# Ledger of designs, part 39: VH-VL binders against Large ribosomal subunit protein uL10m (mRpL10)

Target 1, 224 residues: Large ribosomal subunit protein uL10m (mRpL10), of Drosophila melanogaster (Fruit fly) (q9vpl3)
Amino acid sequence: RGKINIQRPKAPHYERARVVAVTQPKYPELPKAKSCFKTRAERTQQQQENPYNEIIAREVRNWLDHSRLVAFFHLSSITADDIFRVRVQLHKQNLHLKSYGSKIIEQAVKNTRYEAIVPLFHSNHCIVFSPDPEKTAALLRIVRRVPQMVLLGGIVEETMLSRNQLVAYAQMPGLHAVQAQLVQTLSQAPGHLIQQLQAHQNSFVQVLDVHAKNQMNEETPKST

## First folded at step 5 (VH-VL)

Design w55 (from v1 with heavy chain S104Y; framework fv_imvotamab_arm2)
Fold by ESMFold2-Fast, scan of step 5:
Structure w55 (fold): chain C 224 residues (1-224), chain A 118 residues (1-118), chain B 112 residues (1-112)
Amino acid sequence: as target 1 above (224 residues)
Amino acid sequence: EVQLVQSGAEVKKPGESLKISCKGSGYSFTNYWIGWVRQMPGKGLEWMGIIDPSDSYTRYSPSFQGQVTISADKSITTAYLQWSSLKASDTAMYYCARLGYDSYLDYWGQGTLVTVSS
Amino acid sequence: DIVMTQTPLSSPVTLGQPASISCRSSQSLVHSDGDTYLSWLQQRPGQPPRLLIYDISNRFSGVPDRFSGSGAGTDFTLKISRVEAEDVGVYYCMQATEYPWTFGGGTKVEIK
C-alpha cells in the first residue's frame, strides 16, 4: 500500500513566519533540547486535512493489523539524542517507535475496535508496535529508564489492556503468559467468589421474573 | 542468505544530482535499519546516517546533515542516498550496511563508487 | 564526537604469528544501559568491510575463532592468534555508544 515520508511535507506559510519570529536576534535563543519526536508530533499537528493524511492513516491501520503488541505512551519533552537512543534500543528488540498526530490516529481507528484509544493522543504521544508479544517485558525494561515516556496502556493479541494489566502481562513467563493471566483472574478469591454468587442469583432471579411476567402480563408489571 | 546489493559506479560533474540505491534481500527489510558509510579514496570509514525503512525515520551525522538525503522504499526493499548538487569532494566509495540487534553493522553492500570531476 | 584512535597504523606479521590491534576512545564507551557498543571490522583489498566482532568480544557468524576481542571502558584490543594469508587487509574499530557513530583510523595488516 502507499507509503509516505511525513518528514518531507513543507511547512505552511504561517509556520514559516512563526519560525522566523522565534529566531530573531532580539530574543536570544536559549539552549533548547532538540526533540526529533516532538518535531514529528508538531509537524503532524500542523498537517492540514488532505489526501496525505489518509495515506498515513492507512499505514497506521497496517501497523495495528500486523502487530500483536501495541503500547501507548505519553511523551514529555525529550532531546533528539535521547529519543534516538531509545529508538535504537527498541529496534534491536523488534519494537518500532512511531509518532502520529491525533487526527491521523482518529482516521486510522474510526469505525474499528480500537476507536477508544483516540483520547490518549490529544497530548504529546507515541506508540510502540511489535509483531512479538513476548517483547512486552523488554519494552517495559527499556522504557523504565526513560522518564519522558509514560505508559498509558496497550493492545496484546487484539485485547485492550490497561497500564496495570500490561505490566502484569510483562511479568508472565513465555508460553504461560495467557494461561497465567487467566489463572490470576480466577484466583482472586473475594472478587471471583462474589461474581460467581451474583451470576448464580441473577440466573435464578431471571427465570423467576420471566415466569412471573408471563403469569401477570396484563395487571401488575413488577421489577425484582 | 542476507544480501545488500548496491547500484553501479557513477561518473558525474560538479552540480549534477545523483541517487544511488541499496537493495536488501534474504531478510525482513523493515525489521532492520540501514546505515550509509563513506570511504574517500585511500582513507578510512565515515558514518553518514541511518534510516528506519518501516517509517522512513532518518538521522544524519552532523557533518552530513543537509549535504545528502537518505530515503527508503519498503515495497521494493531498497534504501537510497541522494545528492541535489554534487561536489568534487563527494568523490568516494559509498557503502550501505544493515544495523544488527546490538548496534553493529552486520551485513554490508559491495559499495558504489562515485567519481565527481570536471 | 567520540574520537577512536587505532594503533599501530601498519602491522607487518609473519604467517602463523599473532597480530594485535589496539583501539582507544576519547570517552568511555559504556552506554547508559550498561552495555558497550564496540565492534571490529575487516576490509580486504578491493572488498567491502566485514563484521568480525561485536559488543567487544562476540564473534560474528562465520568468523574464525583465531579472531578475539577484549577490553573495557576506553581501551580495546583485537587479536589474531595465527595470521593467515587471507587476513591481509585494514581493520577498523567502531563505536555505536554515542551519536554520531565513529570509526577508528584503521590498521593495515600485511605479510612480511
Scores: ipSAE 0.075, ipTM 0.569, lowest interface PAE 5.6, mean pLDDT 78

Design w57 (from v1 with heavy chain L99I; framework fv_imvotamab_arm2)
Fold by ESMFold2-Fast, scan of step 5:
Structure w57 (fold): chain C 224 residues (1-224), chain A 118 residues (1-118), chain B 112 residues (1-112)
Amino acid sequence: as target 1 above (224 residues)
Amino acid sequence: EVQLVQSGAEVKKPGESLKISCKGSGYSFTNYWIGWVRQMPGKGLEWMGIIDPSDSYTRYSPSFQGQVTISADKSITTAYLQWSSLKASDTAMYYCARIGYDSSLDYWGQGTLVTVSS
Amino acid sequence: DIVMTQTPLSSPVTLGQPASISCRSSQSLVHSDGDTYLSWLQQRPGQPPRLLIYDISNRFSGVPDRFSGSGAGTDFTLKISRVEAEDVGVYYCMQATEYPWTFGGGTKVEIK
C-alpha cells in the first residue's frame, strides 16, 4: 500500500479496543458462569484465546498496514535509560520502536500476507515502524551505535528484505528511482524471501561446518 | 489544524488529588509525543516530562519524578497530568505541548491554572 | 543538567528598532547525531508560549521573517530586525539535546 499517509488506525479500531480493554475482567481465567457445558478441549481452547491479545494484535496489523518501512531487530538486555535514548533518537526521525510478544505477532499476522514473518519473532525482538522508507539510512545510522539491537530484516514498500538487502537499500545513490527499481526487482511472495533468508543462514552454517571439518586453523585468503 | 485543548482552571486545598487533561486534534495523536511544562506565577518555564501516547511510555524530569503522573488515552486523543496529593507549591500554570520530529515544542495548549491554597 | 543562561533579563526597545537576545549553554548542544536541538519560544502576556525558531535558525510556520536565529555550540542569538507592538512578551531559549530538556530564564521584550 504505497498510497498510505501518516495517520494511525482509524478511530473505530481504537475505540473498540479501548472499550473491550476497560470492561474486560482482570482475572487470569475467564470462565462462563451461565453457559452450556463444554468439553475440556473446548474450555482449554477458549482460555488460550485471550481477548486482550486480539486487541493488541489489531494494533500491530494497523502498524504493518500503514507503515512503508518495518524493520525487525533482535533485542538483547538493555537499560531503561538506554532504550529511552534510542526511542528519542528514533522518534526525531519519525521512526517508532515497538515491542510485542511473539504470540501477539503470530495472532496479528495469521491468515495475512505477513504470516511468513512469524519465525523472526521467536527470540527476543523489537520492531521499528515508519511511514517514510527514506528513513532507512537514518535508522541504520542510529542502531549502528546500539549493540543490543541486531537487524534481522524488514519490509519496505510491502516487499520483504533481508538484512543485507536493507543495508543495500539504505546506501543506494539516486535513491528515489533506485528504490522503485529495487521494490520491483524484489517483488516476491513473503514466503519465498523468508525461504531465501533461511537458506542463506543454512549456507553460512555449512561454511562454518566445512571449516571445522577440514580442521584448518591456517588458511590462505588468496587461494586460486 | 493542529490543536491542543486543556481542561479548565482548578482551585484545590493541600492534600487533595487532581487530574488535568490535554486533548489533541487535527493530527495523528499517536505519532507525536506530548510534553508537560510548568510555569509558576511570574516565573519561567520548567520541563516536567514526556509521554509517547502510542504505548504510554513516560519519562520524567528528575525534579518531578514521584511528584506527578503523566498518562494518555489514545482512544480519546487525550494526555493527562495527575497529582495524588497537592501542595501549595504546586500553584502554577501547566501547559501541554506537542513534540515535533525535531524535538521542538511546536504546538501548545492554552494552559491550565492550578491554585492550591488553604 | 544543561544550564541555559539568557541575557538580557529585560530589553526595553523603541518600536521599529532591532532587538537581540543571547542564550548560552553550560555545554555544547551538538547531539551525537550531529544536529543541534536549540529552539526559541515567544510568550505574549496572558498567552501560552509559541514556537518561533527550531534547530537554531529555522523559522516555524507563520513566523515573520523579521525573526532570525543564529549560533553554534554553546552561544546562540535570537534577533528581531524591527520590533513591532505585537512582539512584546517574554522570549525563551530551549535545549532538547540532553534530557532533561531545559529552558533559559527568559528575556522580557517591552516598549520604552
Scores: ipSAE 0.071, ipTM 0.562, lowest interface PAE 5.1, mean pLDDT 78

Design w58 (from v1 with heavy chain G100S; framework fv_imvotamab_arm2)
Fold by ESMFold2-Fast, scan of step 5:
Structure w58 (fold): chain C 224 residues (1-224), chain A 118 residues (1-118), chain B 112 residues (1-112)
Amino acid sequence: as target 1 above (224 residues)
Amino acid sequence: EVQLVQSGAEVKKPGESLKISCKGSGYSFTNYWIGWVRQMPGKGLEWMGIIDPSDSYTRYSPSFQGQVTISADKSITTAYLQWSSLKASDTAMYYCARLSYDSSLDYWGQGTLVTVSS
Amino acid sequence: DIVMTQTPLSSPVTLGQPASISCRSSQSLVHSDGDTYLSWLQQRPGQPPRLLIYDISNRFSGVPDRFSGSGAGTDFTLKISRVEAEDVGVYYCMQATEYPWTFGGGTKVEIK
């Protein structure tokens, strides 16, 4: 051949490619809106893309099924540099920070024992997963120095824990007897956990509402 | 045995596109980040960027932001480094390396030599 | 960016003699989490880099005990107590404390 290197890309048959080009919408790729600040048009589009949501929801279920530690956080505005630093610190401890849209979380936990966590994700949020529940103490040490991340609660060994219960778990030795005692105690008060999760969220929402109003009254630019 | 196996050497002309690969084996691919490192002929090592294969989160060195794209396909345990338009200055050896939990690059691929000339 | 400066640029050593490589950072490598993300890599001729030391002084799996790392803050040292023929190559320090991650310029260890 000549001077030009002709690559061999994977492509459909010539006739099919032409048909696809004619029948497919001729529009640029739309930005993926994954924030809670979606417009009504963006929310409508998100509903029309439900098959993608199901794929991600299965990924979330897989994380939940294979993680013995799951921690839920409210996530305030954070720079790309700061989130990178946090993710590196978490990675060092086999802790995996993930962000998913609230609708995807709802779809992932719908009709499961964890459906009660859905209200935690109505605001900006992130989740930390780990196969190792002994890393709870390391997780709390890392996030205590990240003011943008506020602990809401979690799941340990498939048991939902409030913020206070998760903090208590982090301070306990990893003895079989202690773990059995914790599980037994939680089993005796199922309504208490849901009330604690809702109370923590409501208290945090109150703080967020005050903070948001204060930030809105400052010199920050606002757009529709 | 942890292994990272990279694609073979490439010879390209300026303006051509290229995608090189790094296949991980012997460990849980989605539990560890993959970094890319450039070594110009006769020069030292330069960190290009890193990817979390579990969610495709990427972070690039400022000198490589917009110059390359890092991606991964966890279904085949493979990370990629891609150029839309190569320049002669891209001639180098490219290494992929796994980020360990102690934040060091612990296992390295054998390298992919990329030569860009007219 | 943190600049990592290695000295010497080259180090000819006699077999069985010690070798010492210094790495100095333009600012402290102590992370806000209290850790120091400083590692040392060895690159033998024609081979990819190989991790020797992580977190200043911890030997990576399979690395001979003749290799040791030390230092704190901005001044770090890699020592080879008794240089062997297979130790010929270029040694790099690397920091992962601050973005962007950076490498030292390298020190070539060769047998005289």
Scores: ipSAE 0.542, ipTM 0.803, lowest interface PAE 2.0, mean pLDDT 81

Design w6 (from w1 with light chain H98E; framework fv_imvotamab_arm2)
Fold by ESMFold2-Fast, scan of step 5:
Formats: C-alpha cells, structure tokens, sequence
Structure w6 (fold): chain C 224 residues (1-224), chain A 118 residues (1-118), chain B 112 residues (1-112)
C-alpha cells in the first residue's frame, strides 16, 4: 500500500551481492590489468619472425642436404653485369650461387652439424652449391677472376674444409688417377695406410674417404 | 616428367595490367632458371629475360628492360611475367622455358597468347 | 649483340630425303671454358618449341637419331637424314655464349 522507494541501496544485501557475483560471466580470455598482453617489443619481435623466413631456411637446409659441394665466399660490391656473368659461368657447370641473410642461415643450420658456419656470414656473403664435388676445380678457376669473391671455406661430401684444404682438394690429379692411387694405397700394408692418414689428418683422410665413396658410386657405369 | 604449364589466353585493351603464370612440376623448381621468350605473330623467337626461382634473381634482355617484370613464387612452383601497362605491340605468344645446365632451353610451356587491341 | 643468320629461310623437302639447315654467328661462339653453347630448337605448327640439340652436336633426350648437329666457331649445321611428315615446322638456332642470348630467324621445313 505505500509507495516503493525507487532509490537503489548503497550497500546491497550480502546474499544479493553474492548472487550477482556468481552469475556474472567469467571469460578466461579477458585477462586482468596485470595480464600478460604482448608488449611493443614482443609484437615487434613477432613481426620479425615470419613464415617467409622459415620457408627460406628449409630451402637452405635442402640445398645443404642435397649438395655434395658447398663453398662459402665473402662478396664485395659487384655490378649487375659482373654478377650476371659469374652466375651464368657457374650455372654452366651446375654450380648455383645463392645469397641468404645471416639469420636465415643460422635458422637453417641450428641443431645440425653445420652450425659452425654461422660466423662466416656476419658480413656480405654468398654460397655456391653443387651436387658434383668434381666441380670444385671449375669453381675455383671461375672465382679466381672475380676479385669481389673471396673463398672462406666449404663442405665437400659432408666434411668441412678450410680455404687451403678446399684449394688442395681442387688440385687433385683427376678421377681416374685418384681412383688408381686410392686402390694402390688401400692394397698396401694397413700400417702404412694408417701412418699416411695420421700424417695428414682430417683433410687428407676425409678427402680420401670421400673419393673412395665417389669411386664406388661411379664404379658401375650406367647402361644407357 | 618435367612439365611447365602456362595460364590461359588473355584479351586486353591498351593501358591495362596483366600477369601471366608458368607452373613447373616434375623437377626441383629452385634448381633451374626459368626464361621467358616472346614470339610475335608470324615472327621468330625473342629472349626476354630469366629468373632464378630460388632467390628471385632476374636479368632482362635490353629490349625488355623496364617493359616487363619477371617474378617467381617457389612455394607454389610458379614463375610470372607481368606488364603494368599493355601496348598493342605486346600482342604475341609468350613462352616460359627451363634453362638446362648446358645453357639450353630444355623444356617449354605450351604458351600464353596475349592479344592487345582496340 | 651476336646476330644469328639462318639459311635457307624455307626448305621444301620430299619425304625420305635429307634436309640441311645452316646457322652462322656474327662472332665466335666458343666460350671461355672451350665449349660452344649453340642449340637447335624445333617448333611444329601450333606447338611450343622443343629442344633437339645442345652444345652443337648433343641430341636431347627423346630426339630421334635422324637429327644431328655439327659445326665450330661461327658456322653450324643441323641435318635431318630422312625427313618424316612429323618434321614439318620451323627450326631455330640459339646462342647462349654472349649476353643477350639470341635466336636465328628460323628455317621453315615443309613437305612437297
């Protein structure tokens, strides 16, 4: 019978306050003021990480996995005409000049045996790939006339070689002569072979093993 | 088998833009360069330029420098030839072809006929 | 640019007879590595070009023995020993020794 006061209570009843709190929707996706939102630095870092870099890194890994010859070069400033001439000369020999950013190379080789190459790419660089290690001599003849390209080292048959070791590899007499020498060496007393390999460890032993493997691969000629 | 499949014929007006495609299959797309060749109606073959799809390195014939853009998307094994503004003189058959290591164009697409008129 | 000149412009040939196409370059095509990057292409009516010969004389995969290439320096020849009906088309020489790469003007082989 009396008129109801429409004024909202300043202190609502405890039961009413509890019911309102319980029925209010809770969204885990709506974090509080102290929630871990992406900072400007984190957003900038995420923008630098893009799918394109991973695609290129996978391509670099594919080149490394399928190339029996990989050579690393420092590359100084070079004209469009000069780089085209070099790339064409290399292409004629099934040698493939590629340039990749250092972060992409690091991403490609991290957690692999080739991680040690990363320091080679801190300045301007390029890499030459080939499925054919016998092309090392052709590669060095071509780049000798390109002062803008300086050989840093390489990988032959999964073995890392320094500049001097790669140059020595390129100067080997030839496949037939190398095969004859390998047969001669392997047919001699085991003690003599061990002593020779110990005298020129790593480079010579690895080159010898690589050539033995190459000779086995080419021993049976393809019937065409 | 190695195949290069090009996009279909185009009929355009002068001033329009155009991008035609060349999709490679049956080989390692990034291991070979792709060239573009023009053949005007009733005429011979003209070298336009090349691309290395692995790093998008390009080189153009002097006659085509600034006239066209060559590009590639290695994720879908496709090379492209593009015009910003077509001319009636661009009417021709356009071929893409793979560059073999002996510097020969060893496999060819079927061609894309581009007609620019009116 | 290196200019590639083909002769004849047109070659009507009787089936089973030989055909010979000449290609002459304005400069030597011998590359610095001692190789000559001269190739021959066949284009049948309504079809794309097809590689026949690379590095003067090497037949490409699937190319019949009746096709042969020869020559040196600036003078090159493509021979078809016994022309068949399917050999009708235009034949082009191409050089890849000097930039820009250039083609010959073409030789049309027709059956009489």
Amino acid sequence: as target 1 above (224 residues)
Amino acid sequence: EVQLVQSGAEVKKPGESLKISCKGSGYSFTSYWIGWVRQMPGKGLEWMGIIDPSDSYTRYSPSFQGQVTISADKSITTAYLQWSSLKASDTAMYYCARLGYDSSLDYWGQGTLVTVSS
Amino acid sequence: DIVMTQTPLSSPVTLGQPASISCRSSQSLVYSDGNTYLSWLQQRPGQPPRLLIYKISNRFSGVPDRFSGSGAGTDFTLKISRVEAEDVGVYYCMQATEYPWTFGGGTKVEIK
Scores: ipSAE 0.585, ipTM 0.805, lowest interface PAE 1.6, mean pLDDT 80

Design w61 (from v1 with light chain D33E G34S; framework fv_imvotamab_arm2)
Fold by ESMFold2-Fast, scan of step 5:
Structure w61 (fold): chain C 224 residues (1-224), chain A 118 residues (1-118), chain B 112 residues (1-112)
Amino acid sequence: as target 1 above (224 residues)
Amino acid sequence: EVQLVQSGAEVKKPGESLKISCKGSGYSFTNYWIGWVRQMPGKGLEWMGIIDPSDSYTRYSPSFQGQVTISADKSITTAYLQWSSLKASDTAMYYCARLGYDSSLDYWGQGTLVTVSS
Amino acid sequence: DIVMTQTPLSSPVTLGQPASISCRSSQSLVHSESDTYLSWLQQRPGQPPRLLIYDISNRFSGVPDRFSGSGAGTDFTLKISRVEAEDVGVYYCMQATEYPWTFGGGTKVEIK
């Protein structure tokens, strides 16, 4: 699954003019993804009809589409030095802290599956994006030391999670199958089945916690 | 292949404005920050500031705050360093460099020599 | 501001011999949870800087294994096990732990 991208000069394909019209403007994403973006003409027309904030809203949608982890925070007053320190620490973990106006967020998520997040942005806020959902635990460890940032909720693998659900997800780092199953269970549980699902979830979590604790204490190998 | 390509050498007089560029290619431009570093003739390296191209968040060294402006245009994958009024003391080689996820400046441009003389 | 002091200012070495460069910070460079944002850069004559080492001891892609980094807290070392002609240049340490980010004054490695 490793792939080194080597960009070498190459001659354009035979229908270059048509391909260029379809793919401009291009975002710095995988080449195949560029063919799915709007043409330069369509984007120019949109800019004429919509204000500057629609350009930023489209950027927010791009971050949402390309991030497997999105976390929402309330942001209290913080110094420039402190926010820079936090942004650098997050960047080291491939976590990208962004701040957008509430109207821009509303435009970005309007008529999407994520429209429910709009009420979270009535006051000062920020969002952290990452292509790697395993970074949820790292994110929470970093933010735990930043009292000005209060976790409100997030999106993992396109599934909207509450604060408590995100915390639960973060408690199982490195257990991909278990994490995926937890997200599925937390997001799709109907009310009349919730007790059974919670009981199974809690029992499984307790077993995993005991095993993790025993492994950290170097448990003796078992014979069969 | 990750590359940062900077604009050509500039010769200016004190009081003139200048904007130099740094074009990134071979990577997702908006996912990495771009820093600017000054090297005066025969001297060491000085960090000037940094920009997150995705939201134009900037942070400057105190020595350069108010003296330069860092900006970026993500549509053409280019970062900029700008002076409103050059001084003779601005004569230096200017480098742009990408901030990697190891919190180090991992890939560097070839440099832009700026000469300011009367 | 964190001041980064490099010693020596100049290091003449015989080809094939080891070279050692020290970098001392005026304050601890431990950011959080033991992360230390200390890197080493090489600048050959007439060329831009090149990243050699990040996070104290990790070699960047394409960097020969004769380069190694070590250290903790405030004292850091870059070692070249067998200096080659291409290693002539100025070496800088850099910290990105605290704002503003700062570089060491540089150490010039020369072949004697």
Scores: ipSAE 0.784, ipTM 0.908, lowest interface PAE 0.8, mean pLDDT 80

Design w62 (from v1 with light chain D35E; framework fv_imvotamab_arm2)
Fold by ESMFold2-Fast, scan of step 5:
Structure w62 (fold): chain C 224 residues (1-224), chain A 118 residues (1-118), chain B 112 residues (1-112)
Amino acid sequence: as target 1 above (224 residues)
Amino acid sequence: EVQLVQSGAEVKKPGESLKISCKGSGYSFTNYWIGWVRQMPGKGLEWMGIIDPSDSYTRYSPSFQGQVTISADKSITTAYLQWSSLKASDTAMYYCARLGYDSSLDYWGQGTLVTVSS
Amino acid sequence: DIVMTQTPLSSPVTLGQPASISCRSSQSLVHSDGETYLSWLQQRPGQPPRLLIYDISNRFSGVPDRFSGSGAGTDFTLKISRVEAEDVGVYYCMQATEYPWTFGGGTKVEIK
């Protein structure tokens, strides 16, 4: 019963296994990669009961649980070259662009404090995750040059923020204590206000979605 | 310690299928992309493509689009490079490499030698 | 595609002497974000490539300070201030500014 391996820290194996599980979700490989552009065509199919939905929903919950920054976007039609360019820029900043069907998002956030985000994902969308909330300013600088990505809102330190609140947060990167205080204050906001913000964003997304669909239909014959 | 360990050397005939692997360890596998690079005998490096293991987003070099498939199984922290039908011209050393947050291929596997001959 | 041209093809160097490798791109490597996605790799005989320099001039972890990178736009240089026996190998520049990502043809550093 002696302590033999002094080179190994006392860090619990459970936490190590949990971190590994976070980065290694148990699911079969899907034929198609999940992306903002690919999920749109298959949204209706993903609304059907699918054994993979629970596995992917668990993955989304994992991203939400381990990301201190989550930003939600409406995504208009964009070329494969342009999205690759944007994903590389985001990756350089430890920002991870993901796309999931609305059914999967709903399943992932069901019975959680984030259930209210579901209406944001009724149209073409994507989400950016990061473990580092200081990257919010970098995120907004990158997406400012990508008109196809429209910020809807986000979650910072487990607190839901509107687009304007997220922009305000991004403008104070050097004031960590003030940022923390702001997030705490926002988390105490009345439920009615949060509901109103979500309803307005949903209406905005619907208008953009209709316009984007019309634009995509016009571009289909050009298929590049 | 970040490590990428690749599968062993392969000797195949033209027309055969092949799937080689690249297992990552010592880091958060789904947070970094994995690229594949070909090096033909006595030649330089060629970028084949890249994958984001977190959502299986892939992007291929035009020279390799339709010739190979890149995939990943994050449950076992492994990326794959696959051919449905090998050609003699596929004879090469194949490397996997991690894309760091500096947008460079920062850690490399030891390589998998693939020899395709009749 | 962006073509990366390296000179010289081969560089015989005496131990302790400096070595310089040039990399020229057919187009500017300045990304729309203002950064330059240029890296340098070293491949020793029988070994996989190893990252030396990223973003033109930043030395990767564990890389000796005798390695330095410089340049801008389309003209980049890797310098070894004092070549050691371990530096024998082929050196490649790589760009990740524009798809598809491309490598230079390589420069072989040999010791006399």
Scores: ipSAE 0.758, ipTM 0.905, lowest interface PAE 1.0, mean pLDDT 81

Design w63 (from v1 with light chain H31W; framework fv_imvotamab_arm2)
Fold by ESMFold2-Fast, scan of step 5:
Structure w63 (fold): chain C 224 residues (1-224), chain A 118 residues (1-118), chain B 112 residues (1-112)
Amino acid sequence: as target 1 above (224 residues)
Amino acid sequence: EVQLVQSGAEVKKPGESLKISCKGSGYSFTNYWIGWVRQMPGKGLEWMGIIDPSDSYTRYSPSFQGQVTISADKSITTAYLQWSSLKASDTAMYYCARLGYDSSLDYWGQGTLVTVSS
Amino acid sequence: DIVMTQTPLSSPVTLGQPASISCRSSQSLVWSDGDTYLSWLQQRPGQPPRLLIYDISNRFSGVPDRFSGSGAGTDFTLKISRVEAEDVGVYYCMQATEYPWTFGGGTKVEIK
């Protein structure tokens, strides 16, 4: 209550790294050219049979509940060297990149106010968390140099925002109060936001450079 | 205050396994990465690898890939460095260090001396 | 890999006099706009390393004002304006801009 940073997800009372290494699949992002659907389905099935899936799901809920900035990304094939560089740059800004299987995300948000985000994770994805919403501009500046990461949308101060709304939020030079008011003004009903985010995923499949240009061009928030 | 406390000195024979520890306190353990650094007797510092305790993401220096395993148990705020089979050339001081939000190794453990001899 | 070269190898200095340590990288440490992850560490005899400077020129918490860092690109300098007895030790530069992270070979500062 007094100590913001101590509210991070709790670890289980056993050797988790050992258990995870033995019982849970690793979550590498697969190249789209491969038969990723069957591999993903096999890993999803294995995760459903794993009794520790609920522990990971609870950790994801803790990240969601204790982060004032959550950004959702589509993640294309990326080298180990490149993802390491990105994670280090994000860490410098108190931004935490996490990758979870779609089934874990679904279990984590089911019957919560975050359930609307599930459709974002039907393809390869990653999430960036931060306790500081003022880091949105820094996040977008870093990710602009990483074409493999495509912004889908996010949550700022418990308000769900589309890609364009997040870009607009990041570009405002105003006081924190002005930015909070903008978040309220730009917010939309969850159904409309999900439709916009699904449309953005479909657009990504067609043209990657369109999204890159939208990030650079300060596209104003717009309804679908 | 931020503190990293490492396990005590070890004397081992070639071929033996070993796991040394680094316990963090005075900060939120899962919010910062832990790196491992080797210092051979009379020599300089070598980066071995790093772990994000929140998701067990690891990255190793090419010289140490396959030679050691880095892990962490966030329930007891402890990171580990492990060898399956020690060699005499593993004789060194091993340090753990926290990666701060300035992307520098900001706080260091006191070191664990590992001596491997027949 | 980026090679970090430190000069001099050793620096005997009289108490109260300045000391200067050079660190040169085999390639630029500027990855993009302002991304230069160059730090300086001090290791006193029998002690673990201690962070002195991060991002070329920023003093870490508790580090005395007599320590300063400067440089850009491939050439970096750590200066001690007036060396005190407690400053005896080995100083290392480190880069974390590119994988794998690498250290300089170290410079030993000792009192004459």
Scores: ipSAE 0.763, ipTM 0.892, lowest interface PAE 0.9, mean pLDDT 80

